# Designs tried in a protein design chat: VHH binders against Pentatricopeptide repeat-containing protein At3g56030, mitochondrial. Part 26

Target 1, 310 residues: Pentatricopeptide repeat-containing protein At3g56030, mitochondrial, of Arabidopsis thaliana (Mouse-ear cress) (q9ly43)
Amino acid sequence: STVNPNPTASPGRRTCVEFDNLIFKAGSSGDFEAVRRLLNSRVVNACFNTTATFKFLTNTDSYSSSLEDLRRILPQTDAGYTRKHSYETLIARLCKLGRIDDALVLINDMAIGEFGLSTCVFHPILNTLTKKNRIEEAWRVVELMRSHAIPVDVTSYNYFLTSHCYDGDVAEASRVLRKMEEEEEGVMSPDTRTYDALVLGACKSGRVEAAMAILRRMEEEGLSVLYATHAHVIGEMVESGYYALSVEFVMAYAGKDKRLDEENLGSLASKLIKRKRFKEAKMVLKEMSVRGLRMGDALREFHEKNVLQS
Below, E stands for the ipSAE of ESMFold2; O stands for the ipSAE of OpenDDE; V2 stands for 0.75 times the mean of E and O plus 0.25 times the DockQ between their complexes.

## First folded at step 12 (VHH; framework vhh_7ocj_1)

Design t5 (from x4 with T28D D31E S108N; at its last look DockQ between E and O 0.87; V2 from the best seeds 0.00; counts 0 for: pae E 2.7 > 2)
Fold by ESMFold2, look of step 12:
Structure t5 (fold): chain B 310 residues (1-310), chain A 122 residues (1-122)
Amino acid sequence: as target 1 above (310 residues)
Amino acid sequence: QVQLVESGGGLVQAGGSLRLSCAASGFDFSEYAMGWYRQAPGKQRELVAAITSGGSTRYGDFVKGRFTISRGNAKNTVYLQMNSLSVEDTAVYYCAASPEEWLKYIGNFDYWGQGTQVTVSS
């Protein structure tokens, strides 16, 4: 077509969206030679694959043969980064579609072709399996990784740990931590996601004081704390009836990150109002007002009616 | 379902000895750290002794070598041998357990027994 895709772009240079659209049209029409050429040329033009690159691959009958065509042409893409990234992107797409067995077929294709298997290729498979509580299958994938001499990293273990902590299964969480310690002769270090999972597990076990101790350890080690990690703690404090402590907690962290302050104080105020803890909620809303923090409509209405108007 | 049942408490004269036992069930004993805590009336609960699955031990400062924690892994039982008892040792003694690697991060034991009374008379 003669449609001008981007009036500010240099002549002859395509965008990542344009490459994805061209690949969609080619794949949908069965022109997999064009797909191969576009996968090569996009990398040369600094337009790497995206989550949309293999969007034409679906679970409908109309597209059922597309995987076999992709399996035929991917080995013939440019060697190195281009081919490796094409496999990685397709494996992630298959995992999003729930087609884990097909993703494992591509793992085997990469192994046979010696196309550079690495730990990151397995991440979407492990993530999908652990989130669906298919833990035994996930461990079999870990054994597959080991059979190819692919190191199991902290990110891989974090998927298992998060799943067990979400379920409140402290015994299984402990077993994952032991395996993590044993990996690489005890050199593997917990990261921010590891500590987030531990805080989640402490909260699911009703151990809010332990969750706060873990947060303090993260701060002492200079690790970044996720907004979601704060949310775990606030939620558990309110659920357990620690209303005064919850206010103290959000105030202790206030003043360093305005967006975090808005999230922490706002969510706490909302939870306190829902539980009819109006004294504590008024304290939080007063502090939000003093600090100039944004309130949602419901909180603002409550504040105007119950705090400003006495 | 974790179950911890203490036994062996009772009345003893100052200077005497007492052996506490804690029978554990509902978990893989070989993967758990075990401990003893005590709480006297009006006092906070405090660590008496802890033992890892591998047998490493830790004691509260007030123990001063008088108490020994041990574990019988074949019997799923943890013991506290208390010697040279004084009136200050009068308390309810609680057995505690947690998965060992989990405990390293959480810092406090997850599971507790109902306690056994130890009373030391002068």
Scores: ipSAE 0.488, ipTM 0.814, lowest interface PAE 2.2, mean pLDDT 87
Fold by OpenDDE, look of step 12:
Structure t5 (fold): chain B 310 residues (1-310), chain A 122 residues (1-122)
Amino acid sequence: as target 1 above (310 residues)
Amino acid sequence: QVQLVESGGGLVQAGGSLRLSCAASGFDFSEYAMGWYRQAPGKQRELVAAITSGGSTRYGDFVKGRFTISRGNAKNTVYLQMNSLSVEDTAVYYCAASPEEWLKYIGNFDYWGQGTQVTVSS
């Protein structure tokens, strides 16, 4: 249950944006005591940290000193959620900056301080490393998790799986899947992201039929299919010249979700037009019109010029 | 480059036996599931037998204990011993390979040999 944290801000409470701005000013001016106070206050006011909370920390000359000051004041924040959440937010920021070693230092700080180290704290690190194809380093982080008796979850493995699948390396993907299975029985089950990665892998390796088979399996297992998953298949079909098949594909999945239909048919039409596959593009646009699907401006123009005036 | 090379096919009389071999190269044989498929003229390709990296086997319904799949890891070779052959077993037999865990999710093999003809005469 994704608790939509947007509680109706009572008229007198500072917004998340306001807190972020205050923290930015304090951090930029070197007032880290103010940062500490603000981190405490925002949680009391039911305002969670955002990706902008530590935006004042950048790859500049003051980076090292600011990080040191943050490391000093974070242990002094309110114990429990406030402290843990602040560390998580900062780790995420460091990862965004590409400062993985510094993020690992904070992991160590959390471990030593017993500040609630958990699996989710490592996700930004694993995600960043795997996206950068630093796979060996990512595995070392997994070992670090284990050394702290932190369970490795399906999300963690999905980062590896997605990386290998993006490269079209199905053998390496298979090895990751094996490792997942070797985890304690019943503890780890493939999820929608797992299957998304596999579909991606199938597409990147030129196996469109395999991708479709995986989608069918997802449906049979009652798993929700991501928009991105459809996008992988549509993209690869068009890239590989399977134009008729791509039309059949989007039509087969149409009618269940209007937003998905708009995305899939719209994307396909655009891709077909770019490839000068006008016959197929017109088919898709006609279908969009019949279904009352919203078209982007470019597609509308094309439709008016090439479909309605003929 | 992945290569699967079949051998051992040919002409045999009904009731006879053949042993097919598939030499594999270009991948880590120990991590791959191996399989044999066949395709008769005008028919769809069908699974004859499959074997996991761990040695677990699966057979098509038509096999009924007549065929045995095995693997020789030392030689990166998979075998299909076919006994009690009938005219209905006439087909091109294909060797196939896939990463084992990948096969579980996809349900299809990734690599295929060129095939070897098996003809059973009456």
Scores: ipSAE 0.600, ipTM 0.817, lowest interface PAE 0.7, mean pLDDT 92
ESMFold2 (binder alone), look of step 12: mean pLDDT 84; pTM 0.864
ESMFold2, look of step 13: ipSAE 0.414; ipTM 0.776
ESMFold2 (binder alone), look of step 13: mean pLDDT 83; pTM 0.849
OpenDDE, look of step 13: ipSAE 0.184; ipTM 0.577

## First folded at step 13 (VHH; framework vhh_7ocj_1)

Design u1 (from t2 with T28D; at its last look DockQ between E and O 0.67; V2 from the best seeds 0.00; counts 0 for: pae O 3.5 > 2)
Fold by ESMFold2, look of step 13:
Structure u1 (fold): chain B 310 residues (1-310), chain A 122 residues (1-122)
Amino acid sequence: as target 1 above (310 residues)
Amino acid sequence: QVQLVESGGGLVQAGGSLRLSCAASGFDFSEYAMGWYRQAPGKQRELVAAITSGGSTRYGDFVKGRFTISRGNAKNTVYLQMNSLSVEDTAVYYCAASPEEWLKYIGSFDYWGQGTQVTVSS
C-alpha cells in the first residue's frame, strides 16, 4: 500500500524514503520538534506519509511517552492535508501495534480540535477489529462514527463483510449486504472488494460455480477483475486449510487469460509447497505444464524433481 | 440446524388441486427467501416458485398462473397452492431457503428439504 508520490525527484530533493528515515531518526532520539518540521516539509516536497512514517513508535518500555509527545506536536503541524494525514497515519500505526484504545484517543483529539474527522480516519480501526473478529467492538465504532455524523462507506462495510465471509457466516454476511443496500440517498454500490468478499464466501460455502458467476458479474458491471482479487481468495482458501477446494477453484476459472493463469496457478503451487501440501502442489504444476504455462525458476526445479521424476 | 420439512404431497386426479407446506426452523425466517423446486424422473431440478421476505414472487414459465406461493411468517411456513394439475406436474417437490441478500449475489438456494412426492393421475 506504500506509494511514492514523487518517483522521479531530482538528486537534490529528498525522496519519500529519505523523509521517513529522517523522521525515524528524529523520533527515536526524542527530537519531536524535528518530527513536526519534517511532517510539514515532506508535503511541500510532494512526499506524503507512508506506513513507515511513525515506525519509531513501538510497544517498548517508553512507548507511551513517545505517543504523548506525538499528541503534543501533531496539532501544531500545518493545517489541512498535512495535519489530517498525519493523524490518519498515526492512527493506522497504532492499529498495527494493537493499540485500539490509543487510536480512539486520537479520534477524540481530532474531534475536540475540530481537525476534520472523516470516514477514512476510521478505516484502519474497523479493519483491525474485524480482522481480529472483534465484531461487536467494530459495530460500536460505527456507532461512534454516526455520533459524529460521519457517513459509513462501502469500504467500512467491506471490512465486516470480508470477516463474515472468511468465517463462512453467510447469515451475517447477508445482514451486512442488507445494511449496505439500505443506506439512504445514493444507493451504495458494491465495489471490487465487495465482490472479493462474496467470492471468498461462496468458496467457503462449497459453491465454486457461484464464485465463478460472481467474477463474471464483476466483468459485466464494468468492474476491473484484478489479479489481487483472485490471489486474495486463493490465499485465504490455503490459509483456512481448503487445499483441495483451492485447486478446484483455479482449475474451474483457468483458460480465459494465460497471464492470469500463470499467476494464479503459480501462486497456488508456491503456497501449497510452503504448507507442505506436495500432492496438491504436484497436481497444479502438472496442469501448468500441460497448459504450457510459464513457471518461475523455483517452481520449475520443483516440478522437474518431483513431478517429472515421479 | 436449518431444517425444511415438506408436507401435503400425494396422489391427485388431473385437473385437481394440492397445497404443499414447508415448515422451516433454525434461522430467522424474516431474513430468508423461500422457494419451491421440482424434479421429475429423468429431468433436472427446476424452479417452481420463489418468494422474498417482503412478499415479492417469481414463478417458472411452466406454472402459467396455476400455482401460488405464499408465506406465513408467524408460522415460519411457506406454501405452494397448485391448481389445474396435469400429469406433467408429477415430480418430487422440494422446499428451499437462503438468506435473501446472499441469494441475490450467489444465485442459488443454500438449504433444501427432503422433498414431497406429487403424483397426478389421468
Scores: ipSAE 0.308, ipTM 0.719, lowest interface PAE 3.5, mean pLDDT 85
Fold by OpenDDE, look of step 13:
Structure u1 (fold): chain B 310 residues (1-310), chain A 122 residues (1-122)
Amino acid sequence: as target 1 above (310 residues)
Amino acid sequence: QVQLVESGGGLVQAGGSLRLSCAASGFDFSEYAMGWYRQAPGKQRELVAAITSGGSTRYGDFVKGRFTISRGNAKNTVYLQMNSLSVEDTAVYYCAASPEEWLKYIGSFDYWGQGTQVTVSS
């Protein structure tokens, strides 16, 4: 049963935010029995955990003791989804706090308790480590996954790929791609995020043409493109002084998604204005107007002053 | 650091031949695909020839069997033998290198030489 995480709260039911607040109060006061009850109750009421659920661990002098208490009560939560979800949520929070070692302790707890350890449980850890460029440590986590017979998925590899691509390290990115291909006898296929990372890498290495080629490939393969993917290209084009090309780019991709168009054209216009490329900026804004795209306040003002009055 | 140094360019008469060389350093040559591109004035850079680490080759449509790309593994060198040159082949020729997997996904080379001028006179 696909539990809809956002059931329209029937009038009178506690919202996720309310549960989070209650858990915050309970956790902050050291009432972890209440925390346990609330964790159970919220799932029963179709209010799943949020990123704020364990917020009481943030900036508290009682962090260590609270974590110990959580480790004590989480196994006592309702078996199945509730328990697993609670662990996942807590792990995510710990990762956000930079407490990777503590997150790994919880992984071990899950393993020992057989509380539904899965690939997704490791995602926050891998994401955090790779973002912090702790790559070797991240690979150790991958080995940990394997040691528990947990498959390494595309998302996991994408974290590595993104990190290397962000740094413009083509060689390392290529190695990650190789590993992906070797995984499960080559059954692993790149996804939208994989291509996003590659586009990012191309851009960071000053290879705008390569970025465009990747986008074309995505289109050919019928893959959806992330807003961020276009943003990488637009950013690199402007940074590299390809102003005319940037205009052509956003125009070429315009018309498929209004929101995307607003984002792309708006972003480009702003960037052009900042670089005093007013001619190109006006072109973009005019196009936005013609298409009926929403402009931010600053862009609107610029458009009124420089395009409509001219 | 990846370095690609081209040589062998120059002036040649139509119908003549040139052999370009590219000396590669700063990477494991055996794991990289190598290629030659050219760019004529006012035109876009275009692929002339590419060779994988395994020795598979591809050529631009305009080559029509006139050019041959080859690898010298011992010297970390890639060659482009160009025969039956025409005025239309006048361009700056660039050596390129890329990890094989990167090339597969991106479809373009990542590292470039400084280029060597090839001029074909009528």
Scores: ipSAE 0.026, ipTM 0.380, lowest interface PAE 3.5, mean pLDDT 90
ESMFold2 (binder alone), look of step 13: mean pLDDT 84; pTM 0.850

Design u2 (from t2 with T28E; at its last look DockQ between E and O 0.87; V2 from the best seeds 0.00; counts 0 for: pae O 2.4 > 2)
Fold by OpenDDE, look of step 13:
Structure u2 (fold): chain B 310 residues (1-310), chain A 122 residues (1-122)
Amino acid sequence: as target 1 above (310 residues)
Amino acid sequence: QVQLVESGGGLVQAGGSLRLSCAASGFEFSEYAMGWYRQAPGKQRELVAAITSGGSTRYGDFVKGRFTISRGNAKNTVYLQMNSLSVEDTAVYYCAASPEEWLKYIGSFDYWGQGTQVTVSS
């Protein structure tokens, strides 16, 4: 049952933020029995853990002892969702803190305790490692997943793909794609993030035309496009001096999503202004105005000064 | 660094034959798709032939069985045998390479040679 983590708190019920604050106080004071009770209580009250739940571990001299205490009490939380969710949340926090080894210790705890180890539990670890370009370590984590008979999903591969594409390493990106295709558990299908990475890779390798081709393919396949995906293309076009092309690009994709249009046209206008491409910037801003798109303050000022007064 | 060096181009009479070669270096040749493109003056670059790492081939519509692409793994070389050449085949011919899976998703080659001129006289 996909429990909606943010049920509108009925009047009188504690909010997720309130629980987080209580847990913070308890954890900071070393009252981990209270932490355990609160972890149980919040789920019962439909206030699921947040990224802030274990914030008390951040920048504390008692980190090691606190982690040990958490490892002690988490198995004592309510079985099922509560316990699993708590582990996942803590692992995510540890990853955010760069404590990958500690996160892996918790993975081991989950495995030994049979606390619902799944693919998603590894995502924060893989994400963190790949972002830090610790690629070999990330692959070791993948092997760990396999050793526990946990399937490696498209999201996991996307982390690797994104990392290599960000570096413009087409060869390594291709190897990841090959691995995806060779995955034993069914035909792994690329998703929106996969294509995002590919667009990024195309852009970083100076292949704007390829990026555009990928976008067209996404459209043909009926895949939603991330804001970031367009941003990659816009950024690369401007960086490469394709100013007219960038204008054409944002105009071609405009009209489908107002928010996306605001983001794309606004971003482009800003970038053009920064590069003193005022003619093109004015074109974009005029289009924003015609479409009734919201402009940031800086863009609005520029528009008033340079477009409306002309 | 990926390097593609074309050879075998030149002047040939209509109806004649040429064999182009492309020597590849700086990458795992067995994992790359290879291709030949051509560009005539004032025209867009167009695919002549491509061959996957597995040996599957595709040809441009204008080839009509006249050209054959092949690869020599031992020498990291791709070949284009061109027969029954016509004046319309006059162009700069480019060797191209791309990781196989990357090409599958993007549909274009990543690396290019400097090109070799092929001129077919009437």
Scores: ipSAE 0.082, ipTM 0.481, lowest interface PAE 2.4, mean pLDDT 90
Fold by ESMFold2, look of step 13:
Structure u2 (fold): chain B 310 residues (1-310), chain A 122 residues (1-122)
Amino acid sequence: as target 1 above (310 residues)
Amino acid sequence: QVQLVESGGGLVQAGGSLRLSCAASGFEFSEYAMGWYRQAPGKQRELVAAITSGGSTRYGDFVKGRFTISRGNAKNTVYLQMNSLSVEDTAVYYCAASPEEWLKYIGSFDYWGQGTQVTVSS
C-alpha cells in the first residue's frame, strides 16, 4: 500500500499495489506459478515492479527455498522487459536484505540464460557495497562487469565517489575521477550526482568556498541544485562536528534566495541547538533576524531569550 | 598523512639565486599536482608556480621567467629554482599539493607545508 500504484488505473483494472499484494500472497503460500503469471500480467497492465514486489522474500522464512523457487520461475517469465525487470527487482531486493552473494548468483543466471545483462542490474550491488564500505568487493564487481563486456557508467562511478567523499578521502575520490575521464568508450561527463558527491567531499574537508564554487558551476552548466542538496551538506557538516564551518557555509551562500536562506539558516540553527552548540546557534539566529528571515516558534523563543537579551 | 617539508630558504643578496626543495610523503606523488606559493609581509598568499603530474607548468605573472618549477618523481620532491632575486621576492614560500583530478574540481590546493623563509638583501 506504500508502493507506487498505476496512476491510470480504473475500476476492474489492477493497480501496482494490487499486483504486489497478489504476488505477496502467492509467494508467501508457495504458489510460484502464480508469481510467474502475475509478473507477466502486471507488465501487460502497465504495472511495473516496485520495491514491494518481492517483499515476501525475507531472511527468516524459508528464504533459501523461496529464492531457489524464484530462480526456477524467473527464466520462465516473458522474455524482454518483463524478465529483465523481474531480475533487476529481485537483485535489488536481495541487496536490501544484505544477500550480495545471492544477487551475484542471479547475475550469473542472467549471463548464462542470455537474459539481457546491462549496467543497471549491477547498480544496486555497487550501491550496497560502497555504502557498507566494502570497496574492494565493489571493484571486483566492476571487474565482473568488464568480464561480460558491460560498460561502467557515471552512476556506477558515482557510488564509489560518494562513498569516498563521505569519508573525506580526497585521494581515492580523485582516483575515481581519473577512472571516469579515462573510460575507453568515451569521455564521461559529470552529472548532478557527481557534483553532489564533490560538494559533500569539499564540506567534509572543510573547504566551504570550494563547495560554493561547485554549486555555482552546477548552476552555470544548467544543472539544478535542489534544496535537499543543501540540507544534506548542512547535516553532514554538523554531524561531523564542523560547526563553525557550517555557519560559514550558510553565510557564504546567503542573500541569493530568501526562501532557501530561511530553510538553510533555520535548519542549521535547529541542528546546532540540538547539539547544544549555543554560541553558533546564536550567531545564525542573529543573522536571520538581521536579514528579516522568518523563524519558527521554537527558534524565535530561543532567539528572544538568548540573543536579544545577551 | 600528507607531509610537505620545504627547505633551501635563507638569506641571499639581490641578483642572487636560491633553489627550494619540498620533500613530499604520505601520498602517491605521481597522482598529485604540486605548487609553490608565497606570502610577503602584509600580502595575501599568491601562486608562484604549479606543475601537473605530467610536467605541465604554470607561473605567476610576477615571475617573469626568473623561476622554474620542476619535479623529481623518483625522489618525491618538487623544486623551485629562483634566479635574479630582488627584495620584492622576500616572503615565506609554501609547498602545496592536491590530487590532480580532485584539484580540477575543487580549484585550490588541499595540502600545505609549513613554509621556508626567503630573505633578499640589497
Scores: ipSAE 0.571, ipTM 0.843, lowest interface PAE 1.5, mean pLDDT 87
ESMFold2 (binder alone), look of step 13: mean pLDDT 84; pTM 0.860

Design u3 (from u1 with S108D; at its last look DockQ between E and O 0.86; V2 from the best seeds 0.00; counts 0 for: pae E 2.5 > 2)
Fold by ESMFold2, look of step 13:
Structure u3 (fold): chain B 310 residues (1-310), chain A 122 residues (1-122)
Amino acid sequence: as target 1 above (310 residues)
Amino acid sequence: QVQLVESGGGLVQAGGSLRLSCAASGFDFSEYAMGWYRQAPGKQRELVAAITSGGSTRYGDFVKGRFTISRGNAKNTVYLQMNSLSVEDTAVYYCAASPEEWLKYIGDFDYWGQGTQVTVSS
């Protein structure tokens, strides 16, 4: 969850959670003048908006009288950071509700009012569209960004890459990589999320050797690797028949996150048992036991019968 | 949908020449890197030559200037001119293709032809 307490608050000042709760009550009751006042007041109290600030907005349909009320009061919030951040937070909320057209209306409101459009305002729109496989619409949003002279950044491209790589569409992933390379502003360098998308794509293509090469290149570039990225590699190793390698790989990276280790080693053991790779499965289960990791019922039974008793 | 069809293989005497062709379809040829690989019996598949969409080439060390890769983008075809052939060049030769920027990170070609036999007799 998102927690953003106000670390500079003196005794008796409201916290960010308290402001979010008050805004929830005011918005739920239709008191949008109170919402306006609270949006201004929270910034004076060194509180940033959170993902909960507009949680009272729950309607997923495009039409909403609450949105029209918010569109009326947001221009009336204090100019500068307060107003800009209120728009940004509301746009993110609308994207979470799936109301992309309404988010784009707010983009236009910000443009007309000159309230400070920037790349980060577009990120939740691009993320939502690419996750929903609305790729053509996402590219139209990129063109909208360019029409406002808003730079397209690595994070924006990573949303497209992740979507294409998830689908195994290597040709489209390659086109995105070319567009990144062609960017004229600054040096567009792949980051950790770029490489994570590429590892996912290699795994979806059944290319475990390629996934390992990408991980090696990340190491050479000094980039960290997300734990979920390792899980994709482990799964592909088993699917491709690299059973002994899968055990060695998982052991080399275990020990950093106990809950994730439970998922990865447990999943590996189950996959190995299903494929009748009992020697390798026993090694994984033995390590889970030594490390104090939880097992599901089937794994625990196998472990007791084949590891503890032998 | 992606199709790579090799032609031009056959039997040739040592010192002779062959020209291999690979007709490609089912993708935007101008966005793809192309390559030739070979595999002799009992050996692993090895790179003979590769060519980028922009025409940059690279060759396996064993080529020693004897082979030339080229591409005809208008004909969606990649070629391998093989000169000064020796018995050690006897192998099945495979055409390969991948999206160029993808190949940069993946390191292996995605698509392969069925291969054409090249046999060099002494």
Scores: ipSAE 0.417, ipTM 0.779, lowest interface PAE 2.5, mean pLDDT 86
Fold by OpenDDE, look of step 13:
Structure u3 (fold): chain B 310 residues (1-310), chain A 122 residues (1-122)
Amino acid sequence: as target 1 above (310 residues)
Amino acid sequence: QVQLVESGGGLVQAGGSLRLSCAASGFDFSEYAMGWYRQAPGKQRELVAAITSGGSTRYGDFVKGRFTISRGNAKNTVYLQMNSLSVEDTAVYYCAASPEEWLKYIGDFDYWGQGTQVTVSS
């Protein structure tokens, strides 16, 4: 059930933020029984955990003891969603703190306790490891997943793919793609993030044309494009000195999504200005104006000074 | 570093044959698709032939059974046997390589040789 983590608090009910604050106070003071009660209560009140729920673990000298206490009380939370969600939230927090080993300990706790271990529980770990270019460790985590009969999903593979593509390592990227195909024959298909990674890889390998081809393919397949995906292309074009092409690119994709247009044209204009490509920048800003797109303060100032007064 | 070195090009009379070779190094040859492209003066580069790591082949429309691409795994070499050559086949021929799955998604080769000139006289 796609539980909306932030339901509109009815008047008189505690908000997620309020629960987070209460848990913070309880955790900081070492009252983990209160933490347990609050974890239960917030779910009952449709205030699900947030990234801030276990914030009290951050920059504390009592980290080790607090983690032990959490490991003690989490199994005592309400069975089902509450417990599982709490573990997931805590694992995510630990990953954010760079405490991967501790996150893996919690995975083990979940496994032993049969607390609903699933693919998504591993995502923060894989994401963190791959971002830190700890690729071999990340693959060990994948093996761990398999050992628990947990399927490896496209999201998991995308973390690896993104990492290699970011590095411009097309050989390793290809190996990941192969593994994706081999995992579940005919079942696993690339998603928007997969293509995002491929576009990134194409850009990082100096193949802007290939990146554009992938974008066209996405469009043909009816896949939504991430803002970041366009950003990769725009960034690479500008970095490579393809200024005219970058203008053509943003113009070609303009008109479908106003927010995307604001982001793409605005970003491009800023980058062009930074590189003292004023002619091209003015072109982009004029287009923004004609389309009624919102400009940031800096761009607005530039536009007023250099476009409107000219 | 990936290196592709072409050889076997030269001058040949119409109706003649040439065998091009491409020596590959700097990568795991068994995981890469290989290809031959050609570019004539004033024309766009076009695919002549491609071969997957598994040995599946594809050819340009103009080939019409005249050319054969093959792999020499032991020597990390790809070959292009060209028979029944015509003046229209005159071009610089390029060897190309890409990781197999990467090529499937990107649709273009990543690595290129310097090319070898093939000239067919009437």
Scores: ipSAE 0.622, ipTM 0.861, lowest interface PAE 0.7, mean pLDDT 92
ESMFold2 (binder alone), look of step 13: mean pLDDT 84; pTM 0.858

